# Ledger of designs, part 16: VHH binders against Bifunctional D-cysteine desulfhydrase/1-aminocyclopropane-1-carboxylate deaminase, mitochondrial (DCD)

Target 1, 364 residues: Bifunctional D-cysteine desulfhydrase/1-aminocyclopropane-1-carboxylate deaminase, mitochondrial (DCD), of Arabidopsis thaliana (Mouse-ear cress) (f4hyf3)
Amino acid sequence: SPPSWASHLRPLPSHTFSLAHLPTPIHRWNLPGLPNGTELWIKRDDFTGMELSGNKVRKLEFLMAEAVDQHADTVITIGGIQSNHCRATATASNYLNLNSHLILRTSKLLADEDPGLVGNLLVERLVGANVHLISKEEYSSIGSEALTNALKEKLEKEGKKPYVIPVGGSNSLGTWGYIEAAREIEEQLNYRPDDLKFDDIVVACGSGGTIAGISLGSWLGALKAKVHAFSVCDDPDYFYDFVQGLLDGLHAGVNSRDIVNIHNAKGKGYAMNTSEELEFVKKVASSTGVILDPVYSGKAAYGLINEITKDPKCWEGRKILFIHTGGLLGLYDKVDQMASLMGNWSRMDVSESVPRKDGVGKMF
Short names: E, the ipSAE of ESMFold2; O, the ipSAE of OpenDDE; V2, 0.75 times the mean of E and O plus 0.25 times the DockQ between their complexes.

## First folded at step 4 (VHH)

Design G40 (from E5 with S30D T31N F104Y; framework vhh_7b2m_4)
Fold by ESMFold2-Fast, scan of step 4:
Structure G40 (fold): chain B 364 residues (1-364), chain A 124 residues (1-124)
Amino acid sequence: as target 1 above (364 residues)
Amino acid sequence: EVQLVESGGGLVQAGGSLRLSCAASGSIFDNYAVGWYRQAPGKQRVVVASITSGGDTKYSNSVKGRFTISRDNAKNTVYLQMNSLKPEDTAVYYCAAGRPYYDYWSGYEEYDYWGQGTQVTVSS
């Protein structure tokens, strides 16, 4: 059943799939350079499972259930070439014995060659997803809705029963994924022996459903934390309007500008990184053992640290929960850009070592 | 696409034990959750125990501590070990299997496939 504070929302979900490993952990995250009394904590949605699905599997628990309710045998979704959503959808579809079709927008000028096997592409192709490549120009001129509808019509003519999931899984039903995440956090805090309470919740914003859900849950429920979303594409005004559409679709009766603070963390643009962003990801990994993806959580964390650095007095004494949205495979797309940052290797000096007497060895 | 066949039911005296088996044939079994349900004469069908594809188990309060559900994916079989049987355990036992699909309001699992049932009768 929905949380009591969310029972007035419409429509209410009828069914869910259990795809994610929940609840995900909350623990202290000791980044250096924070103001006096400022505490940073992390919610490990990178641990939701399903081949490193991160935040997207929470939405898919609701969206896949609607697909099955409608007797779909095929799922269609759309995204950029390194979309975590498309990878999660492909994996979940295979697990549920559904065919998947992914419309992927290439970062290259032309879509007329094999996109390769790096990062999310390898997982998608291994689980048997049907990849349909499009150019940025085609995406821009036609739009995601018309593209998914064209593929839907084609597959229907072939006798399939497709269900379309929008970019990022971000519609009113998908928003329930992070409404439920807010309940989960509330329950985790209630069962602690201390009185931990977060002043702020921080998360990346790519498609808007995650921020809509967590901010609505924080506003309506007991969390009452200020939600800060760091956008990695488009601009904040676009997302205020988009989130408002999701809230209106839920009959939530709230204004997006009241429940979430959206900051621009786009940098060089979607899926592109500055040297400073990649250096930050490296420093976070080496100092805390937490590996952020460079496209979403890395930009959000970098943006948060920049906001704190700009105005440390405003963050003094606050307790902040950062949501790690997963997406580690996006890091593998950055190997070439990060090569100059990685000097921590050497050829082992075996000059004074004694060879094995039998001359035989094996890989371990 | 999946067929389920229950076996191991029968007559047993109070305090005795039975082991039910649910054998699956057809499509991929490893991805399916499996539940045992029972229906006594004149009563509604109720859940007894369930096991997820990953091996996590749940039991109804009436059987917790007495029944154990387990699975052998290599044999496409799920077992229900029933110990310390009571006359009130008398029912037709049904095996059900499906993707991990739940009613949001009740929180209870729904299954794609059902077996035909096996009778368990506990006397005295």
Scores: ipSAE 0.387, ipTM 0.702, lowest interface PAE 2.0, mean pLDDT 88

Design G42 (from E5 with S53Y F104Y Y108T; framework vhh_7b2m_4; at its last look DockQ between E and O 0.62; V2 from the best seeds 0.00; counts 0 for: pae E 5.1 > 2, unsure alone 61.6 < 65, grease 26.1 > 24.2)
Fold by OpenDDE, look of step 5:
Structure G42 (fold): chain B 364 residues (1-364), chain A 124 residues (1-124)
Amino acid sequence: as target 1 above (364 residues)
Amino acid sequence: EVQLVESGGGLVQAGGSLRLSCAASGSIFSTYAVGWYRQAPGKQRVVVASITYGGDTKYSNSVKGRFTISRDNAKNTVYLQMNSLKPEDTAVYYCAAGRPYYDYWSGTEEYDYWGQGTQVTVSS
């Protein structure tokens, strides 16, 4: 059943799939440079799966259920060339024996070329997703909804029954993914012997569905944490409006500007990184072992540190939960940019005095 | 379409053990969740144990610590090891399989395919 504090929302989902590995763990995150007494914790939503890894699978548990309820045989979705959502959708589709079609946005120059097999593309193409490339210019001029509808109509003419999932799975139904995440966090805190309570929740914002869910859940439920979203594209005002639309669609009766604080963290732009951002990701990896996605969680964490640095005293003594939203496979798209930051290697120098015997090292 | 065939049922004395098997046909069995249900005479069918495609297991309170559900994807078979059997465990046991699909309101699992059932009788 829905959380008690969310039972008044409409419409309520009818069904869900168990696709994600839940609950995801919460543990301390010893990020360097935190003020005195500040505790940073991390919710590992990157552990929701492997092929399904990340925040998107939580939304898909609801969205795929609706697809099945509607007797769909095909799923359509849309995103960037390295969209984690598209990858997760493709995989989830196969789990449910559905066909998938992905509209992937790329540069004009690359729109007519083989997109390759880097990162998310490897998984998408391996599972047999139908990949449709679109240029950024076409995407901008036509719009996401019109593109997915055009493909839907085409497939319908071919006798298919397509279900369309919007970019990032960000609609009212998909919002339930992180409403449930809020409940999950509450439950995890309740089972602790300590009295851990978070003052703040931090998460990246790419399409708005995640922040809509987590902020609403925090607001309505027992968490009552201040939610800080770091937008990795467009601008905060866009997402305030978008999130409001989702909230209104659920008849939540709340104002997006009351329940979430959205910061601009797009930097150079979506899926584009500065050297400072990449250096930060490397530093975090080397110091904590946590691998951040440079497109989403990396930018959010970087944004958080910048905010803390601006006013450290304000953050003293606060407990912060950072939500890792996955995206490891997308990191492979950054290999060229990050190469100079990578650790050193060497050829192992083995003394000639070390005995050698054939067959000692078994490999079969 | 997946066909399920239960086996391993029979008569056993209290305190004894049985191992039920559910053999599934079909190429996508590994992606399905599987549940064992039982129905005692005059009672409703109830869930006993379930296992997800990922291997996560759930048990009813009445069988926790006594029953173990497991799956062998290579053999397309799910097992229910029943130890320390009690007369109260007497029922027809059914295997169910399907997508890990849940009614959101009730939280009940829904399965697409069902076996014909196997009788388990535990004598006092």
Scores: ipSAE 0.388, ipTM 0.744, lowest interface PAE 0.9, mean pLDDT 93
Fold by ESMFold2-Fast, scan of step 4:
Structure G42 (fold): chain B 364 residues (1-364), chain A 124 residues (1-124)
Amino acid sequence: as target 1 above (364 residues)
Amino acid sequence: EVQLVESGGGLVQAGGSLRLSCAASGSIFSTYAVGWYRQAPGKQRVVVASITYGGDTKYSNSVKGRFTISRDNAKNTVYLQMNSLKPEDTAVYYCAAGRPYYDYWSGTEEYDYWGQGTQVTVSS
């Protein structure tokens, strides 16, 4: 059943799948350089699974249930070449014994070639997803809706029953994933022996469903934390309008600008990184053991630190919950850019070592 | 065609133990989740425990701490270890398998396949 504070929303979900490992942990996250009294905490949505790691499976629990309700045998979705959403959809489809078809956008030069096996592509291909490549130019000229509908029509003619999931799983039904995440956080805080309460919730914004859900849940529910979303593509005005469409689709009766603060963290552009962003991800990993995805969570965390640096007095004494949205496999797309930052290796010097007299070729 | 076959039921005294097994007969998807349900005479069928393909477990409040669900994916078999049995545990126990699909409002599990049941009787 929905949270009591969300019972007025329409449409209400009919069914759900149990796919994610929930609840995910909340713990202290001690980044260096924070103002006095500022506490960072992290919600580990990277721990929702291994092959399902990240924020997308929370949405898929509702979207996959609707697919099965509609008697689908096949799922279609669309995204960039290193899409976390497409990887999670392919894995969830395999778990549920559904065929998956992924429309993946790549450069014009690479669209006619095998896309390879880097990062998310390896998981997608291993679990048996059908990959359909398109160019960025085809994506922009035709649009995701027309592309997914064209594939849907083709598969229907072949006797399949496809269900289409939009880019990132970001529609009104998918928004329930992070409405439920807000309830989960409320329950985790209520079980604590202390009176921990967050002033702020921070999360990356790529497709809009995650920020719509968590901000609505925080606004309507007991959390009442100020939600900060860091946009990694497009611009904040685009996302205020997009989130408003999701909220209107839920009949929520609230304005997006009242429930979420959207900051531009796009930097060099979607899926592209500045050297400063990559160095930041390296520093976070070395100082805390938390590895951020450079495309989403890394840009959001970098953006947060920049906001704190601009006005440290405004952040003194605040308790901030950062949501790690996963995406570790996407880091492999950045290996070449990060190679110059990684010097922590050496050839072991065995010059003074004496070979064993009793034999050779032992492994352990 | 697929069927689930329950075994291991029987008569046991209060405080005793039984181990139920649920084995697939015929072809079944390797990624299925499995639940154990029970139905006492004149009562509705209620959930006892469930286990996902990945091994995540859930228990009803009445059996938590006494019953343990486990699985052997290589043999397509799921077990329910029942300890500290009470007369109130007397029921026909059913195995159900399928995708882990739930009614959002009631929280009840809906499965694709059901066994015929095995009787468990706990004497006082």
Scores: ipSAE 0.427, ipTM 0.729, lowest interface PAE 1.7, mean pLDDT 89
Fold by ESMFold2, look of step 5:
Structure G42 (fold): chain B 364 residues (1-364), chain A 124 residues (1-124)
Amino acid sequence: as target 1 above (364 residues)
Amino acid sequence: EVQLVESGGGLVQAGGSLRLSCAASGSIFSTYAVGWYRQAPGKQRVVVASITYGGDTKYSNSVKGRFTISRDNAKNTVYLQMNSLKPEDTAVYYCAAGRPYYDYWSGTEEYDYWGQGTQVTVSS
């Protein structure tokens, strides 16, 4: 059943799948350079699975259940060539014995070529997803709705029963993934022996569904944390409007600008990184052992640190929960850019024999 | 398409044992959870036991300790070993298989495929 504080939202989901490994850990995250008294904690939604890992699987638990409820045999979705959402959808489809069709946008030069096996594509092609390439220009001029509708009609003529999932899984139904995540966080805090309470929640914003769900859940529920979203692809005004659409689709009666603060963190743009962003990802990995993806969680964490640096007094003494939204496979798309930052290697110096103190060696 | 066939039902005296089998066609057995349900005359169908592909089991309180569910993935078969049978265990027993699919409101697991049922009668 829904959380009691969300039971007024409409429509309620009819069904859900159990696809993610939940609950995910919340633990202290000891980044260097925080203001005195500031505590940073991390919610490990990168641990929701391996090939299903990330924030997307929470949305898919509801979206895939609707697909099955409608008797779909096929799922269509759309995204960039390295979309974590498309990879998670392909994997979830196989778990559920559904066919998947992925419309992937890439450069005009590459749209007629073998897309390769980099990162998310490896998983998608390994599980046998049907990959359909389009150019960025075609995507921009035609639009994701028209493209998915065209494929839907084609498959219906072939006798299939397709269910369309929008870009990023970010519709009002998919928003329930992070409404439930807010309940999960409440329960995790309630079962702790201490009285841990977060002042702030920080999360990357890619397509909007995650921030809509977590901000609404924090607002309606017991968390009451200030939600900071760091947009990685479009400006904040676009996302305030997009989130409002999701809230309206839930009949939430809440203004997006009242429940979330959206910051610009796109840098050079979606999926493009500055050297400073990649240096930050390396520094976080080496100092904490937490691996941030360079496209989403890396940009969001870098954005958070920049906000703290701009105004440290506003952050002093606060307890901050950072939501790690996954995306580890995206590192493979950045290996060339990161090469000069990576640790070195050496050939281990072993001899055919290793002399003992008395000069006699062993075979091993 | 996908078919589930139960067998092993019959008449048994109280305190006795029966072993039910559920054979699945195709590859359904390799990825799906499988459950046993029963329906006594005039009653609703209720869950008895379930088992995941990996062998994790659940039992209703009324059968815990007396019934054992198991699976043989090589034979595409799930078994229900029923010991210490009581007259209230009399029912038609149904095998069901499905994906990890839940009614959101109730949290009740739902299955897409059902067998025809096998009668179990426990006399006193």
Scores: ipSAE 0.176, ipTM 0.627, lowest interface PAE 5.1, mean pLDDT 88
ESMFold2 (binder alone), look of step 5: mean pLDDT 78; pTM 0.804

Design G5 (from E5 with P100V F104Y E109T; framework vhh_7b2m_4)
Fold by ESMFold2-Fast, scan of step 4:
Structure G5 (fold): chain B 364 residues (1-364), chain A 124 residues (1-124)
Amino acid sequence: as target 1 above (364 residues)
Amino acid sequence: EVQLVESGGGLVQAGGSLRLSCAASGSIFSTYAVGWYRQAPGKQRVVVASITSGGDTKYSNSVKGRFTISRDNAKNTVYLQMNSLKPEDTAVYYCAAGRVYYDYWSGYTEYDYWGQGTQVTVSS
């Protein structure tokens, strides 16, 4: 059943799937350079699964249940070429014996060649998703809604029963994924032997459903933390309006500008990285063992550290929960850009080693 | 498309054993989760045991240690081995299979396909 503080929301979910490994851990995250008394903690939503890893599976637990409730045999969704959402949707569809169709926007000028097998593309193609490429220009001129509807109509004419999931799973039903995440965090804090309470929750914003859910849950529930969203595409005003649409669709009766603070962390642009962002991801990995996705969680964490650096007094004494939204397969798309940052290899010196006299040895 | 047929029910004395079988038609059965449910006269249908496509099992508290669920994908069949039967185990036992999902409000498990049921009667 929903949390008591969310029982007035509409529509209410009727069913859900157990797809994610929940609850995900909360632990201390020790980054250097924080102001006096500032504590950084991390919620490991990168641990929600392997092929389902990240924030998207929380939304899919509700969206895939609606697909099944509607007797769908096919799922359609849309995103960029390295979309974590599209990868998670393809995997969840296969798990549930549903056909998946992914409309992927290429980063190239033309969509006329095989997009390859790097990162999320390999998982999508291994689980048997049907990949439909479009150009960035076609995406921007036609729009995601018209593109998914065109594919839906085509598949319906072929006798299929498609269910459409919007970009990032970010609609009112998908928002319940992070409303439930807020309850999960409340329960984790209540079960602790200490009195830990967060002043701030920080998360990346790509499509808006994650920030809508966590901010609404924090506002209505017991967390009462200030939610900071770092946008990796578009601009903050766009997302305030988009999140408002999700909140209105839930009949939540709140204004987006009251419940979330949206910061621009787009940098060079969606799915593109500055050298400073990539250096930051390397530094975080080497100092903490946490590997951030360069497109989403890496930009959000970098943006947070920049906000703290420009006004450290505002962050003194605060306890901050950062939500790691997963997406580690996106690192493979950045190999060429990160090669110059890596240098920790050498040929082993075996000059003093003596081969076995029997000459065979075990290979492994 | 998929049909489920239960067998192995009957009359047994308290302390005895029965093995129920749930046989399915269809090439996709091995990828489905399967659950056993029971319904006693005047009671609601309740879950007894379940098994995922990968073989992970769950049991209700009332049958833990006494019942064992298993599957043979080559035969498209799921079994429920019932040991140390009690009069309280008397019910119609239903096999259910499919893409398992849960009612958000009650936690009741929903399945795509259901069998017709098989009667199990445990005498005192």
Scores: ipSAE 0.273, ipTM 0.659, lowest interface PAE 2.6, mean pLDDT 88

Design G6 (from E5 with P100S F104Y E109T; framework vhh_7b2m_4)
Fold by ESMFold2-Fast, scan of step 4:
Structure G6 (fold): chain B 364 residues (1-364), chain A 124 residues (1-124)
Amino acid sequence: as target 1 above (364 residues)
Amino acid sequence: EVQLVESGGGLVQAGGSLRLSCAASGSIFSTYAVGWYRQAPGKQRVVVASITSGGDTKYSNSVKGRFTISRDNAKNTVYLQMNSLKPEDTAVYYCAAGRSYYDYWSGYTEYDYWGQGTQVTVSS
C-alpha cells in the first residue's frame, strides 16, 4: 500500500514487481574538501542490483507491472547510446520474459554502423535486446514520443503487444519509484538507535522522475529535508517545468519550486566532461573507494562541493544525504579522456633481483 | 514451465507441528516468489505466508509467530513450518509461485502456478 502521506496522489499503482535489492545501504561518506561540521552520507542506489542497476530499477518496478497489467509481451524505450535506463530496461525485460526494443541515439556518422559492445551496449546485447539506432538529428527533429510510437505501430503490425516506457522512465507512474525510496529512507532512519536526521538530500537530475519522486516524498513525508537536484542537461527552468508536469499528473497539489532546488551542473554539456569533473571522480575514488559515474552522480557531487565551497557558512552543521544513482558502466566510455589522469603504474625494477636457480617458478 | 508438488500434510493433534514442502521443477524457480494458501471446506482460499525470490517473508495475522516460511533454492523447495497447530488451521494447503508480482495495496503476490494441495487436519 502507498505511504499514508501519499494516499491522496492519483493515479495510484495497482501492482509492482520486486526487481531491486532493497533497502540499499546508507553510510558515512568521507569526501575530501568538506568544511568542519558538515556531515556527508551516501545512499547506495548503485547497489540496487539487477546487472549493475542504479536508480532506474526503482521506476521499472512500477512501469513493468503496468506493462504486465496491460498484457504486453514487448517493451519499447528510448535513450542515448550509453543510456543506463535502456540497459536496466533490457535486463528487467529479460528477467520477466518480455522482449525488449531499445531506440538508441548516436551521431549521424555512427548511426549506420554497429554500435559496438562498450559499457551498457554489452549488457543490452548479451540479454537479447533489439537495438534500433537513430541519429541525434533524427531524434531532435522527430522527438522521442513520435519515434517510440512509430516502432510501436510496426511491432503491433507484426503481432506483438508493446508497452512504451518514456525517456528515463520519467512519467507520473515512474515517479512512484522515488516516492517509495523516500519511505525506505524514512524507515531506515526510524530503525536506527540514534536520532540521525538529514537536512539535505542531493541527487543528479537527467530525466526528472527521480528528483520529482524524492522531493515529493521528502515534502509530504517525515524526511522534510531540502532536496537539491543537479541537472546534467538542459537547464534548471526546463526541469522545474518538467517536474511540475509530473507533479500535476500525480494531482500532488504542490509547486516544483517549493519542493526542490535545481542547480545547473551541465558543465560542457550532456554526457560531456570537463577535466576538473574527471579529476574529481578520480579523487573521490582514490580517497573514499566510491566510484561515481562521470555523467550523472559525478557531476552532482562536483556541483555540491562547488556550492559548499562558494558558501561554507550555509552548509555548516548540516547533515547531507547524497544518492548514488549508479551508472558505473558509463565510466568505460570515458577511458580515453581519463588516460592522462592515470599515472599510477610502473614497470617493476627487477635489476637487483636474483633469478630462481631452478628457473621454473610458480604462476598461481 | 514450473510444476509444484506439495507434501507433508496429515493428521495432527492440537498443539502439534507439521512441515509442509513445496517441490518445484523448472530451471527458473529461484527467481520466483512463493506463497502458501489454505482453503477450509465451504470457504474461500486465503493467504497464509509468502517468500520473495530475495527471501523477504510475509505472514497472515492468524499464523504470525506460529508458522515460518523458508526456501532452499538448491533443492527447488519452499517449506512451511507449522507450530502450535489449532483445529482452526484445518484446511487444504496450496503452494503457489510467480514472478514476485504483487498487489500494491494488499502486498499479496499474484501467482502464475499452483500446486494441487495437501490436506492438514488438526484434531482437538
Scores: ipSAE 0.207, ipTM 0.598, lowest interface PAE 2.9, mean pLDDT 87

Design G9 (from E5 with P100T Y102V F104Y Y108T; framework vhh_7b2m_4)
Fold by ESMFold2-Fast, scan of step 4:
Structure G9 (fold): chain B 364 residues (1-364), chain A 124 residues (1-124)
Amino acid sequence: as target 1 above (364 residues)
Amino acid sequence: EVQLVESGGGLVQAGGSLRLSCAASGSIFSTYAVGWYRQAPGKQRVVVASITSGGDTKYSNSVKGRFTISRDNAKNTVYLQMNSLKPEDTAVYYCAAGRTYVDYWSGTEEYDYWGQGTQVTVSS
């Protein structure tokens, strides 16, 4: 049921599907080099599922319910070739016996060859999604709305009943995913034996729905934490305007600039990494055992550490909750860029080992 | 496409035990949530217990501590162990399965597939 502090928002969702494994854990995250008294904690939204892992399934719980309520038999969405959203949508569609169609923007100049099976692409193709590849130029010149509408019209002529999900699931209905996540965090904190309260919530911003939801929930509800969003594409002004559109669509009556602080963490650009970003992901993994996605959570965490380094006095004594938005499969798309960073292997010396008496090829 | 078959119902004396089984055929059952519901004559169907695909369990207040729900995904079967049975537990018990579709306002869970039901009668 919706939280009481959200009851005035309109429109209100009617149904959800239980797709994600909730609640996800909150635990201490001990990164080295933090200022005196600064505590970093992590909300493990990478644990929302395996094939559904990440932040997107929280939005899909609402969006897929609307698709089924509208009697859709097919789901269309759109994203970059590295899209966690497209992978989660394909998987959720399969679980609900819906056909999925993914319009994917290639990282190459031309879209005229098989995009391959690396990372999210393998999962999407294994669960039976129909992949429609487009070039960067086609995406920018036509736009996501016109592209999804063209595919929708084609499928309707073929007798299908498609439901369109926008980039990243970021519309007013999808925003309820992280409004609900704010309520979940409140409940987790209320049932703790201590009085833990966060001063800050930090999360990556790719499409805007996650940051809109968590910032609105923090503002209206009991969390009252300052929300920091680190954008991995476009720029902060674009996202302030986009989030404002989502808030207006919910009749929230608040200004985006009052409820969220948006920082630029784009680096080289969407889905591209600096060597410093990849070194940071390696350092976090080796020091904490947490593996960040280099496209989203890795850039957000790197951006946070840079903000802290720039002004450590402002962060002293603060308790920060970082939301891990998933994306482990996207890491496998970075193997070639990370190969030079990895040297921890060797050929085992078995020259003095005694061969088994009971034969070759035994497993035990 | 999923069919659910309940078994294990019958007559038992107050204080006794019964184990209900819900066996599934058709699509991938291990990804589904499963609930046990009961309906006495002239009353609404009410939830008794549920289990998620991951094994998390939930019980109604009237059966908590007496009933245990469990699943064996290798056998596509869900069990309801009913101990310390009372006459008021008399009802037709239904197995329900699917991706949990929840009315957001009431919190009421809805399921895609329902079994035919199995009668449980508890004598005084």
Scores: ipSAE 0.203, ipTM 0.574, lowest interface PAE 3.3, mean pLDDT 88

